# Miniprotein binders against q9bqp7, part 89

Target 1, 240 residues: q9bqp7
Amino acid sequence: VPQNWFPIFNPERSDKPNASDPSVPLKIPLQRNVIPSVTRVLQQTMTKQQVFLLERWKQRMILELGEDGFKEYTSNVFLQGKRFHEALESILSPQETLKERDENLLKSGYIESVQHILKDVSGVRALESAVQHETLNYIGLLDCVAEYQGKLCVIDWKTSEKPKPFIQSTFDNPLQVVAYMGAMNHDTNYSFQVQCGLIVVAYKDGSPAHPHFMDAELCSQYWTKWLLRLEEYTEKKKNQ
Below, E stands for the ipSAE of ESMFold2; O stands for the ipSAE of OpenDDE; V2 stands for 0.75 times the mean of E and O plus 0.25 times the DockQ between their complexes.

## First folded at step 9 (miniprotein)

Design Hd32 (at its last look DockQ between E and O 0.86; V2 from the best seeds 0.62)
Fold by OpenDDE base, look of step 10:
Structure Hd32 (fold): chain B 240 residues (1-240), chain A 91 residues (1-91)
Amino acid sequence: as target 1 above (240 residues)
Amino acid sequence: SAEEKFAEIIEELAKVIDEYLETGDPELLKKIEELFKEALEIAKELGNERLIELAKLALMQFKDAVETGDPDLMREVLYLLELAVEEAQEK
């Protein structure tokens, strides 16, 4: 049980979008504070087993590709991820803010992969927007807040070369989503609340993306796990 | 000014990171580390503790991103660099 329990949901905020919701998605800049990000907390609190598995994978990849080949591979993974997020931001942004859509960004297997999910996405509230949890002292950058099948969600877009048909295959991604939800729900820059999460795993080959919907109950379960990771991070930093 | 020089180094750093992301050239990693060290030295000369902390954090997260292959960490590095430029310009 977390020592410093904090609710994921804010009882003072309405779950209903206000009729005055801005037609333009929010893009709150990251604040200039030296506060740990969600991704940093998760990375620094990986279990010994997770670290071991990652290192073993890395060593295998280096054996197959060589050291330089592995660096190139890693660079390509980052680039593909970046371009995918840029393309999604462009797609989900209002047409009036469309800088010249680099049509080349839209011609990816990952974009093809998510097309069926995008059909169910509407009511975009935020894109590439910073969230801060002042009390728990962490920050994050949200990919998207939108309605998925009529439910307001924090949406996290992931790229994968391997099928991830189960939410359990997404490792710490559920923790990331709920961490963003909890921060947004208590961030004064946002007037609304989210109760659901969505992880979308896009595939390079254009095969249909896997949506992993997280209802309020599942979000609450992962929130407890997130709080434990945050406590572990805090303890680790005090001992450094 | 030292602030302008800092901003220039960060802009170069962002450019070299983007080039690294495009090419995967291992020599660019060395250059990135050198640029981070230069930025950190200027931040120390400026006596801006916040800037020093941002530069250290950005470097640490960059190393972690490269080591783990986490795209989210890499994106955050770029945002931290933007924040560092803004911090340097406000004084």
Scores: ipSAE 0.492, ipTM 0.800, lowest interface PAE 1.1, mean pLDDT 89
Fold by ESMFold2, look of step 10:
Structure Hd32 (fold): chain B 240 residues (1-240), chain A 91 residues (1-91)
Amino acid sequence: as target 1 above (240 residues)
Amino acid sequence: SAEEKFAEIIEELAKVIDEYLETGDPELLKKIEELFKEALEIAKELGNERLIELAKLALMQFKDAVETGDPDLMREVLYLLELAVEEAQEK
């Protein structure tokens, strides 16, 4: 029902990587002009229910840990997320000769958690790389583009401290992936496109990560939802 | 030059943010906000609209990241700071 519909896939672009692809994964820097990011759009368009649940969770954590304890908790979440992504970029990069690589960076429950997933990942095309959708005017920073079980995917890595997997209940994780996918598929810095997505939830205790594969049909369904969130964001900014 | 001063402030800001991530020290949050404000003042002195908007965005997203606990938002802050240094050093 979006007013400004745009296709997620680019019919003028091949799904198959061509022979002239770079020998190292792409790492496109952010564009020089600033426009809203995927994560900003999603954060600014949370439903009233999402905002309420976030505030309840925050208050429960503050009650349990104290205000300073909660700040320490969240800073550690940031640190572990940063370390996890740095480790994955290092592991997936052909730059195996990094001698100053922190061995402590590679020794974590989250990295142990994803080992079985990494065995199915190959053909890495991009790592920690910027994407821009010039027509829809948004940017993103995707984690990884690689083949998962033979399918070229935008892969998004998530950390979780609880070992038990939940069924996919987060409203926004799939939207983030498809937004990156749509931007990459129409970004002139990339010569290829992807039709699939993968969300990988890694666990602090090293329990096996849970992959959530998204085929083209599912991606198209979530793409429509992303377009609505982007439209909502744009409308909100016009009325500020 | 004012461009060099801006870049130095942003580099210090990135360093203090990394220290905050490592320690969780709430006092560093105050220092981070002060450094953002100083960077924004220098960007305004330069009359560089891109640096002004980038500094405003990075500060806003930093505050939102701390408020929500969203690690993706925090990582984007760090990338925005890298962009700010590059923009300040371009002629």
Scores: ipSAE 0.588, ipTM 0.830, lowest interface PAE 1.5, mean pLDDT 83
Fold by ESMFold2-Fast, scan of step 9:
Structure Hd32 (fold): chain B 240 residues (1-240), chain A 91 residues (1-91)
Amino acid sequence: as target 1 above (240 residues)
Amino acid sequence: SAEEKFAEIIEELAKVIDEYLETGDPELLKKIEELFKEALEIAKELGNERLIELAKLALMQFKDAVETGDPDLMREVLYLLELAVEEAQEK
């Protein structure tokens, strides 16, 4: 799918939110459409290398933990990810009403890990919000749209046990971010445009999170790669 | 109603998935699969193509999430189940 036919940025939109009154962050629910999500497209189009590495890791984990132990390990990964995102949505929401149980989530190592990043986040425009690319027909659930160090960003929060100090270590995360960005920029439920991305990798032990900022040029580069993955998904689905 | 029964099964399914995430008990995976099967049977009896599609998609993503350990896929499963409940009921 040619990038010049489907640009990531919408020339009819500004990157400056126009609001005379303080707005509540948008939280658009998933629509009832039969179209693929960003996460599904990426999972279904993993490279042969990614598939090989995943299967090798899985086999090693099963050897160490057993089949049931592996499932228990991954269930904890799911639990921690869910709790982390719920805590961040609560922290970033301007409506201050935390229940006692929600307050316990705010004291996790992952939340401590991101504190220095959160200090640079302001002007939250969307939280846990659905986006749809009206022309390319895909959907996504983005974590956050907010200003980071003076720039409006699609922000994606990740948990990791292993250090990931380089953006190349985050695998398909840059593709996920630009896919959300392109969708939002062409979604009629949104009136603003985002040109930057931020991947924040948080650590369970509270070690400082690694931020991976993506400027407009880098986003455009990853957008081209996302379009190729989307095309691959469409071809794969047609041939199943 | 059958729509109400579908919604109840999906809500139970979401509850059992949450229990699996909290406990890591692999026995719950069998229960989750049976609940998905029940939901699909009800959706087919209703002849509601949208409910069949949502239930199938949620099941496929659940299996992919468990196989890959991808927490984003699992979070989407939970959202798909919420959407299925809403679709089965008047808001």
Scores: ipSAE 0.655, ipTM 0.864, lowest interface PAE 1.4, mean pLDDT 83
ESMFold2 (binder alone), look of step 10: mean pLDDT 83; pTM 0.788

Design Hd33
Fold by ESMFold2-Fast, scan of step 9:
Structure Hd33 (fold): chain B 240 residues (1-240), chain A 91 residues (1-91)
Amino acid sequence: as target 1 above (240 residues)
Amino acid sequence: SAEEKFAEIIEELAKVIDEYLETGDPELLKKIEELFKEALEIAKELGNERLIELAKLALMQFKDAVETGDPDLMREVLYLLEYAVEEAQEK
């Protein structure tokens, strides 16, 4: 079984922090190699059910908003997501440039939504950082690696408007997290081991964000599904 | 130089994408597509395989993001464009 040959956790790495670890979070830039990203693999290997649900949601939104209205809606989703991630990177960065940061970037319902989660986040190790799995040949851009309630996690921040579209709630967010985790655990740019994941769903109205914690066992289960999606992507690439 | 022209077009592309995100104006989608085509032609003129592949990847992921409404794909596009500017410039 492929899962036994490509483990998510690296037995050569400790989950304990090194004494010499830098105090500044890592931000590894996207590498020169054009290798498929986690997001592209997942988008290109959506299941028939996921495609059906996405098209159904899209048709419903277009009926409600019109085609131009749908594009305006999605452009705003992109804008809010971009701003939310920029604000979180700024908040979690230890760099003393807070006075010079955009005041409006730090004020939003989404940021209010995550305040109670942020109180439990510490020991930030990486922010907006590239990961590459050298053996499995994929790359990703992860949001954050930090301790959540004392456990080192790959943390993925998501924005959602209430109620969230059904397709968004069944999306491959857990697969993204474990794909980043497996890549980081086998990436020579990193020296630590991550065994847990956290998906944080933030709400536009400031309602408390929902944390979805993934322990090592759950991560291993989703890792198996990620390996199948990666295999499907690779097979489709060969047949094109 | 062609390298400077490539960087200028990618920077303009990123700005037009930001404008599209703020306004939702469908006319900007057409301009974005034209800017991607211009960037790809310049990358081909430079004969730089990495820039050609990066421009193609960014365009494909931009289209996928718009089609699916996936903000993660859109954020990755913006990072790819930033990297393409850096790659075009000499260290």
Scores: ipSAE 0.592, ipTM 0.840, lowest interface PAE 1.6, mean pLDDT 83

Design Hd34 (at its last look DockQ between E and O 0.70; V2 from the best seeds 0.59)
Fold by ESMFold2, look of step 10:
Structure Hd34 (fold): chain B 240 residues (1-240), chain A 91 residues (1-91)
Amino acid sequence: as target 1 above (240 residues)
Amino acid sequence: SAEEKFAEIIEELAKVIDEYLETGDPELLKKIEELFKEALEIAKELGNERLIELAKLALMQFKDAVETGDPDLMREVLYLLEWAVEEAQEK
């Protein structure tokens, strides 16, 4: 049970963006003085099982590829992730023109994988935008805020590659989303809030991506788990 | 100035990280860590606590990203570097 509970939703905010605002998505730069980030908190508070599975996977990959081969494999994972997010930001931004887009950026299995999801995405409110929670003292960089099938969501895009086993962060993906939601809902840079989350897992081979929708009730359940992870992180750093 | 030196090191760091992502050359990992440490030294010379904290965080995140293969951690590193340049050039 968290010692310092705080609500995920802000009753003083509307779910619907102000109609008088421009249609340009928000892109808030990272805020000064707010550390740690969501991803760092989750990385530093992995369970013993997550750590074990990561080490086992790493040793298997090193045995198969060698030390240098593993580093080369990892660098390509980073490159593909970077290009995927750049492409999505370009696709979802109304200021981008087709003439300005790099056609090679848009030609990937990951982008093919999400096409059926993108048809259900509209009303983009934020892209690659910083969020902060000044009360709980954490910051994040969310991927997207948009409507998915009529529900305003924080949307998180994930890549999956075979034979690339991802860190057990699939257990933590819902925590990441709700942490962004809680921060955004209490961030003075935003005038609206979200009650839902969406995790989209895209595949390198172009297979249809998996959407994982999180309604308000499910988000509230994961929010409690996020608060425990943040508390665990804070206690760990207090004793260093 | 020390601000210009810091910004130059961070820009070089971003360039070398991009080269690492493209090539997978493990020698670039050594260069990247050296550049991070040089940037941290300059941030300490400036006496800028925010730059020191950003440089430390970016270095720790970079090491964690390489050890885990987590692309979210690596993407954050790149954004932290952009933030660090902005902080170094603002009054």
Scores: ipSAE 0.674, ipTM 0.872, lowest interface PAE 1.1, mean pLDDT 83
Fold by ESMFold2-Fast, scan of step 9:
Structure Hd34 (fold): chain B 240 residues (1-240), chain A 91 residues (1-91)
Amino acid sequence: as target 1 above (240 residues)
Amino acid sequence: SAEEKFAEIIEELAKVIDEYLETGDPELLKKIEELFKEALEIAKELGNERLIELAKLALMQFKDAVETGDPDLMREVLYLLEWAVEEAQEK
């Protein structure tokens, strides 16, 4: 049964700009060290199917590349992901997060992939910022809060080698987005309300990124699923 | 101080992780795990519960990232280490 006691949207907040809102994007650091993160909760509560698929993929990659080759492959995935997010933070904010050579490397692939999405992004409110749900007691590190085609969204940037044209192909990404949204909407460090999400899947070859927009109704549906995962995590931790 | 030593070890750990991301050298994984264990021992010697839990979480997330290939888990590890340095140094 879904938990109606903890709504995703805060009825006391507006999504409209306020004159008292900061003129620069917020970048709040983690406020506490001893509570679960969104990524931890999702990793520790993967479904049997998700675990099975992950293990099969890993076995196939190791068979093809060898154990050391698999580690080298994944290290490059980590490097490209880090550079991609650093480039986006730099592009969306005048922060000095990248060196010129790193920017040039990313522009040949993932950054080119998202150019058409970036044209529709404006009004950046937060970048690489920590969120905490004060009553559900979890934290998250969101990538970006900005207007996408005029709607305020939690935007999550993803890298992928394979096409992800359907939101169902992104697995737990919708849960991650709504978890950040619910936390931000109830975090005293923020004053605004977010009701929409956007998952942007960028491609290494520069092919156009796939945007997966989530309206308020869809966010509410995924919020119910996130609450179940959080409950599962909490129960599992108590038994360990 | 011991807290300064903890911060120094975490900074070295983050540096070695960055080197691993750049080179893909599997031998660096052994050094990374050793540095995590050293950081955890220093945190235990300090009796600082927050640093102990933060170091444990970072290690667990690092292991999960390496095993799954999930770049979001690895980015979280890097942020956890940054926050651990800030916590140890205080403002």
Scores: ipSAE 0.673, ipTM 0.873, lowest interface PAE 1.2, mean pLDDT 83
Fold by OpenDDE base, look of step 10:
Parts: structure tokens; C-alpha cells; sequence
Structure Hd34 (fold): chain B 240 residues (1-240), chain A 91 residues (1-91)
């Protein structure tokens, strides 16, 4: 049980979108404070087993590609991820704010992969927007807050070269999503609350993306795990 | 000014990172590390503890991103660099 319990949901916030919700998605900049990000917390608190599996994968990739080939591979993964997020932001942004859509950004297997998910996405509330949890002292940049199949979700878009048909295959992504949810639900920059999460795994080959929907119950379960990771991080930093 | 020089190095750093992301050239990694060191030195000369912390954090996260292949960490590095420029310009 976490020593520093904090709720994921804010009882003072309504789940109902206020009729005055801006037609334009929020894009809150990250605050300039040296606060640990969600991604940093998760990375620094990987289990010995997770570290081992990652290292084993890395060594295998280096054996296959060489050291320089692995660096090239890694850079390409980053670039593809960046371009995918930029393309999604462009797609999900209101037409009036559309910078000239680089049509080339839209011509990716990853964008093709998510088309069926995008059909069920509406009511975009935030895109590439910072969240801060003041009490728990962490920050994050969430990809999207929107309605998926009529449910308001924090949506996290992921690229993968391998099928991830199960949420368990998404590593710490569920923790990331609930961390963003919990922060947003208590961030004063946001007037609304989210109760659901969605991880979308897009594929390079354009095969249909896997949506991993997280209901309020599942989010609450992962939230407890997130709090434990945050405590571990905090303890690790005190001992450094 | 030292602040302007800091901003210029960070802007160059961002460009070199983008080039690295596009090319995967290992020599660019060395250049990135050098630019981070230069930025950190200027931040120390300025006595700006916040810039020092941001530069250290950005370098650490960059190394971690490259090592782990985490795109989210890499995105955060770019934002940290933007903040470092803004912080340098506000003083």
C-alpha cells in the first residue's frame, strides 16, 4: 500500500463537460520547474527484471545490427515517433489552426494503422498538453484528451513494430496513462476530469492499431502501482 | 552576452539532435554531448542554478533516451531545451 495515498479522481470536478468548453484543444506548456516527469519516474524505477529484459533485447539488437546500426535504429524509432505524434496533432487539431499539413506526415503506415480508432475519437479537449500534480510533485506531457466511443479519455499513442494485442504487452504505458490522468484531474489548468484511459498501439505496416481501453476500475488499479513507483523514485533520490 | 551565447548553443544543440534523429549518425552523438557540456559551462559561468539543473537534466534524459530507446524521454529533452532558452532570455 502506498504510504502517500492520493486519489486518482477529484470529487470536486464534474465529469460533465461544461457547455463552455473551448472549441480549441488545450495546449498547456510544461512548467519550467525541475520536477520529475512521469517518464523519468517510470524509467528510474524499472524492476531488475525489466532492466534485464531491456538489456538482453539491446544486446540482441547490437549483435544483429552492430553498434552503429543499433544507434541508427534507435534514431529512426525516435523520428518515427515524433512524426507520428506531429501528424496526429495535426489531424486532431481544428482545421483553422492547421498549419499547412505536411501531406508527407500523413502518408505513414502508423497513420493508416490508427484510422479506425480516429473514427471513434471526438470532442478533443487537449493535445500535447502539460499536466502537473502539485501535491505528488510530478509532471507530464499527455498526447491527447478526447472522447473515445463517447467516453472522455486520456489517449496515449504508441508506435510499435511488434503486435501488442494485450494491455500487459504495453509495459509501463498503463502507468503513464493513469499518472497523466491523476495529474490532470488535480491540475488547476483543467476544469474537467477524466475517468478512462486509452492506449493505442499503431503499427508501421499499417495493420489495424490495437486500442487498449482502461475503465475507471482498471485505472484505479494501475494508479496504486503508479503511486508505488513514485514512492520508490522519491526514496531513491533521497539516497543519492 | 553569456545568455545569448547560451541560447545559441541550445539552439544548435536542438538542430544537431534533430539531425541525429534523422540520420542516426553516431558522430552527432559526440557533438551533442560536447554542446551539452558547453551549455553547462556557460550556465555555471552565469551562476544560474536553474539553467545548470535544466542542462544537467536534459543531458541525463538524452543519454537515457538513447540508451533505452524511449521516444517520450527524447521529446521531453527537446522541451527542456526550449525551457532553458526561455529561462536564459528572461534574465
Amino acid sequence: as target 1 above (240 residues)
Amino acid sequence: SAEEKFAEIIEELAKVIDEYLETGDPELLKKIEELFKEALEIAKELGNERLIELAKLALMQFKDAVETGDPDLMREVLYLLEWAVEEAQEK
Scores: ipSAE 0.435, ipTM 0.764, lowest interface PAE 1.1, mean pLDDT 88
ESMFold2 (binder alone), look of step 10: mean pLDDT 82; pTM 0.779

Design Hd35
Fold by ESMFold2-Fast, scan of step 9:
Structure Hd35 (fold): chain B 240 residues (1-240), chain A 91 residues (1-91)
Amino acid sequence: as target 1 above (240 residues)
Amino acid sequence: SAEEKFAEIIEELAKVIDEYLETGDPELLKKIEELFKEALEIAKELGNERLIELAKLALMQFKDAVETGDPDLMREVLYLLEFAVIEAQEK
């Protein structure tokens, strides 16, 4: 699908806050999972190289940990990711829940890792919120929309055991971010426009997280690649 | 009755998934797959095509998440199960 048919930015929307914007961060529930999600499109259209690297990593882990040990390792990755996102939603939400936060959830190495990033985050507009591209027919669940160093961004929080100092090291994460951005910019549940992305890779040992900022130009470049992945997914579904 | 059974199975499924995330016990993976299959059978008995599709998608995404170690895919499974309970209660 050519980029010029489906632009990432909506020219009729502003990235500036206005008086009609909600004072509370939006949290639109994920209700339409019968159409493909961003994560599913990306998973189903992995390149041969990505599949090969994933399989090699998996085989090495199984060799080291055993089959059951690998499953335990994988479950811990899920647990840490879930707790990290729950902690961030709690920290960034101006509203306190009736349920008390688990102290351990707020005092993890991953949360320490992102402290220097969080001090530059303000003006939160959405948290754990569903987006849908009404024309391209895909959905996603984004982590956060907020200002980072004064720029409104789709912010995606990642955990990693290995350093990811370059954006190329994050594989499909830039595609995920721009897919959410394009969906939000064309979703009637939202009135503002986001033009920048931020991928934050946090580390378990508390080492400083690596921020990967994506300006409007870079987002447009990755949007073109996302449209190709979406086209590939759609063609695979037609040929089943 | 069937709608109540569906909600019960999905709630049990969510609890067993949470237990798997906390413990890493591989025995729970078999129980999770069995609960997904039970939920799918109940959805078929209800004749609700959307619930059938959601149950199938949740199972596929759960398996893909475990195979790839993708935490975003696992989080989507959990949200999808929450939606399935709501959908069952409304129809």
Scores: ipSAE 0.507, ipTM 0.813, lowest interface PAE 2.2, mean pLDDT 83

Design Hd36
Fold by ESMFold2-Fast, scan of step 9:
Formats: sequence, structure tokens, C-alpha cells
Structure Hd36 (fold): chain B 240 residues (1-240), chain A 91 residues (1-91)
Amino acid sequence: as target 1 above (240 residues)
Amino acid sequence: SAEEKFAEIIEELAKVIDEYLETGDPELLKKIEELFKEALEIAKELGNERLIELAKLALMQFKDAVETGDPDLMREVLYLLEFAVYEAQEK
């Protein structure tokens, strides 16, 4: 178990609607990284398994696409992911114009892919919002907090090209979600509690997205693994 | 040893998956699922949390590959199995 174990859930908080809850989703801006981000911690503490699998994936991709093709592929995937997240924020934001939402909805295979998931998403509480764990000293920028099939979830939107999956992003997705969850549950900028996670993998060709729901028990299991990664990061930083 | 038995089951699993990728024979999917179950049971008996996690992750990826019919996802399972053998053989 982690040496500095800390609970993921905050017993002083409720996941039920509160009169103090804002009618507009929260969007707290990400401040300068004096404190490590979730993505930095995960990148700097990749397991030897993850490093091995990432290198095998890179070798396969370079073999198929060539070095220049691999560079173009990775740049394109990054840009597509960024635009996908921007489109989802626009669709889920109550302040967007109808015209802008309609255009974003129609123009991407990834957006077509998630339509059936979006039908089950409601009660949006936060979008593209910064979280900070004040005790464990890490920050993150989460995609979305909303009800999925009636349960309040941290929702993480992922893109995948079916023939060329990003295996490295898949391994840490549950850790990323629970890290955001634990931070939000202990961040004074938020008043509610999240106990569930949802990872949605959207496909470029518009094929139906795959939702990976994480209940409270599963979140607790991944939280322990996240705390171990955070501990490794802290020790590595001390030794520098 | 149990570690040797785990490695042998994983190597057999990788061979059956390779055969499935070549032939598309749906009967091999049943054998693959049985071998995953055997590997997970051995990993649990060994009490090795890394091997248990690798077996579970590989099984999850395998199920996704079967549901989507994506041969690239199935091939990613082979990389996970290769690493599992490496981990089991570390002394």
C-alpha cells in the first residue's frame, strides 16, 4: 500500500444537487504548473511494462508509416483530439449558440461516434476545469463532470483510430480519471462529491463509441495505484 | 514451477491468437478464453500482483478486440503477453 495513503472520497460531501450549486458549469482556469499535473506525474512514472509497450507500438508504427509518416500521424492525432474536446465543450456548454453547437455536432466522425453516449449525459457540473488536491499537491484539467445514466461521473473523452490505437493512453486512463476525482473531492472550489468515472473512447470513422464505466469500488482500486505513482514521482523529484 | 507453467500457458495463448489472426476461426476464440482463465488462476496462486494485473488487462483488451473485430487491437494483446512472459521469467 502507498506510504502516504489518503482517501479518494470526502465524507463531508454529497453527490446530490445542492441549492448552492451554480446553474452554469464550472470552468476554473488552469494556473501555472508550480505543482505537478496528473499527466506529468503519469508520464514521469511510467512502469517498465508501459515503457516496453509504448516502444513496441512506436516500432510497429514507424515500420508501417516511416519516420515522416509517424510524425505526421502523431501530429494529426493530437490536433484531432484537441478539436474533439473543443467540440464536446461547446456541445455541453449552455452558453454556446445553437448555430455553433449544430456545426460542431455535424462535422466530425468522433462527434458522430459519441452521440449515443451524449443522450445519457445530463446535469453538467464542470467543463474543461482545473482541479487541485490541496493535501497531496497535484493539479489537473478535467474534461467533464456530469451525470451519466443518473450517476455523477468524471468523464474523460478519448479518441481512437481503430487500426492504430494509442495503447499508451489506454493504460493510464483509469488513473487519470481517479486522480481528477480525488482532487475535485478535496478542492475547495467545488462543493459536490464524485464517486464514479467514465472513459469514452470515440472512433474517427463514426463507429459507436465504447463507454467504460467505473463504479466506486473500481475507482477506489485505481486510486491506490494512482497514489503509488504519485509517491514514485515525489521520491524521484527529491532525488534530483 | 508455477512461474514456468504461467509462462508456458501465456506462450500457448500467444500462439493460438496468432493462429486466429491468420485463419479467423471462431472456435479458437473459445480456446483463447480458456487459456486466459488458466493464466489468471496461476497468477493468483502465485500471489504476484503484476502478473494478475497483466492477465486482467490482456483479457480486457482481448474482449474489446473480439467485440470490435479489430485485428490491430488483438495484436496489441500479443505485446501484453510478451511482456507478461518477460515479467514471469525475472528472478
Scores: ipSAE 0.000, ipTM 0.309, lowest interface PAE 10.3, mean pLDDT 79

Design Hd37
Fold by ESMFold2-Fast, scan of step 9:
Structure Hd37 (fold): chain B 240 residues (1-240), chain A 91 residues (1-91)
Amino acid sequence: as target 1 above (240 residues)
Amino acid sequence: SAEEKFAEIIEELAKVIDEYLETGDPELLKKIEELFKEALEIAKELGNERLIELAKLALMQFKDAVETGDPDLMREVLYLLEFAVEDAQEK
């Protein structure tokens, strides 16, 4: 898929707010179709090295925890991630809930970990919102679109119990972010332009989260790699 | 109706998935898979192409999420189930 035919940025869009922008962050429903999601495309097109590392990691974890222990560990990863994203959506949404359950979510070590990042986040425009690139035929569910240090970013929140996650998202996080960005920039449900990305890795013990900022140039470079993965997915689908 | 039965089974499926996420009980994985299969059969009986596709996609992504430990895939599964309930209850 040539990049010059499918640019990541839309020249007809601005990243600045206008009077027609909603007063609350957008939360567009995911489309009801079988068009592949960003995470699905990345999962189906893992490199030989990614597949090897994932298999190695699983075998080591099973050796240490047993098969049932590994399943419990994996479910806990999902639960912690779900709660972290729910807490962030609550914090960043102007329609914050007042339930006791929300208070407990906000007290996690992961939320403590991101406090210094949240101080630099403002102007939230989308939360837990679906994007679609109709021309390239993929969809995604992004975490957040907001200004980080004055720059409009697609922000992806990640949790880590240890410094090294061994799953697909560890290696493909930049591709995930730019895929969401390119989709949003060409999705008629949105009117603004995003040119920057931010990957935030939060830690369970409350240690300061690591922000990985991606400027427009870096996003363009990863966009080329995402287009190759999408092309690979399309080719593999034809052969199945 | 069959539409109401589909909504009921998806609601049960979502509850069992929430239990699995909270407890990590591997026995729930088998129950979850069976509930997905039941939902798919009901969707086929309804002849509703969209619900069939949603059920298939959700099951596929649930299995991949568990296999890879990818929380983004799991988040998408939960969102798809929410849509399936709404769709079954609409005209």
Scores: ipSAE 0.382, ipTM 0.749, lowest interface PAE 2.9, mean pLDDT 81

Design Hd38
Fold by ESMFold2-Fast, scan of step 9:
Structure Hd38 (fold): chain B 240 residues (1-240), chain A 91 residues (1-91)
Amino acid sequence: as target 1 above (240 residues)
Amino acid sequence: SAEEKFAEIIEELAKVIDEYLETGDPELLKKIEELFKEALEIAKELGNERLIELAKLALMQFKDAVETGDPDLMREVLYLLEFAVELAQEK
């Protein structure tokens, strides 16, 4: 049990559609606070197993590609991830001019990979939007908040070259999603409640993306784990 | 002014990071580190503790992103830089 427990859901909020809800997705800029981000907390508190697996993968890649080849590979990973997120933001935006310009981008492997998921996505509430948890002192930048198969979700888009059919294969991604969810549910820039998460793993070759849906109970379980990671982060920083 | 110079350096830093992501040129990594150092010195001249902390955090996160190959960390570096420009400019 974490020492500084706080609820993920806000009893003062509703997930019901409201007539006053904006027709354009929210894109809140980063708050003017210098506090740790979700991804920073997770990176600084990786488990020994995660560190071991990451180092093994890195050394294997360097052995196969060489130092320069590995840097080129990782740079291409960054570039493709950036383009993928930009394309998704454009596609999910209600602006017609962006959708017209992105027609050619629908031919990319990653975008092709997520087409069947996108058919079930509607009611977009937020895109590339900042969240801050004032009480727990962390920030994040979420990809998307929208209805997936009728349920309002924090949606996180991931790219991968290897198959990830199981949620356990996504490592800290469930923690990332619930951290954003908990922050958004208590962030005054937002008025609605999110109780579900979705991790979508897209593939470069266009093979069908794997959706990992998280219901409210699963989100609550991962939230407790996120609170422990956050506590570990703050405790380690005090000891520096 | 120092505030305008800070914004210019951060904008140049973001552009060089984007160029690095487009080309994979390792020489750009050295240029990125030098630009971070310049931004930190300007933040110190401005006497703004938040800007100093942001510049240090962004540099640390950039190094972690490069070492881990984690695109989410690199994406956050760019957002931290955008935030720093907002803090430095009145608008």
Scores: ipSAE 0.140, ipTM 0.567, lowest interface PAE 5.0, mean pLDDT 80

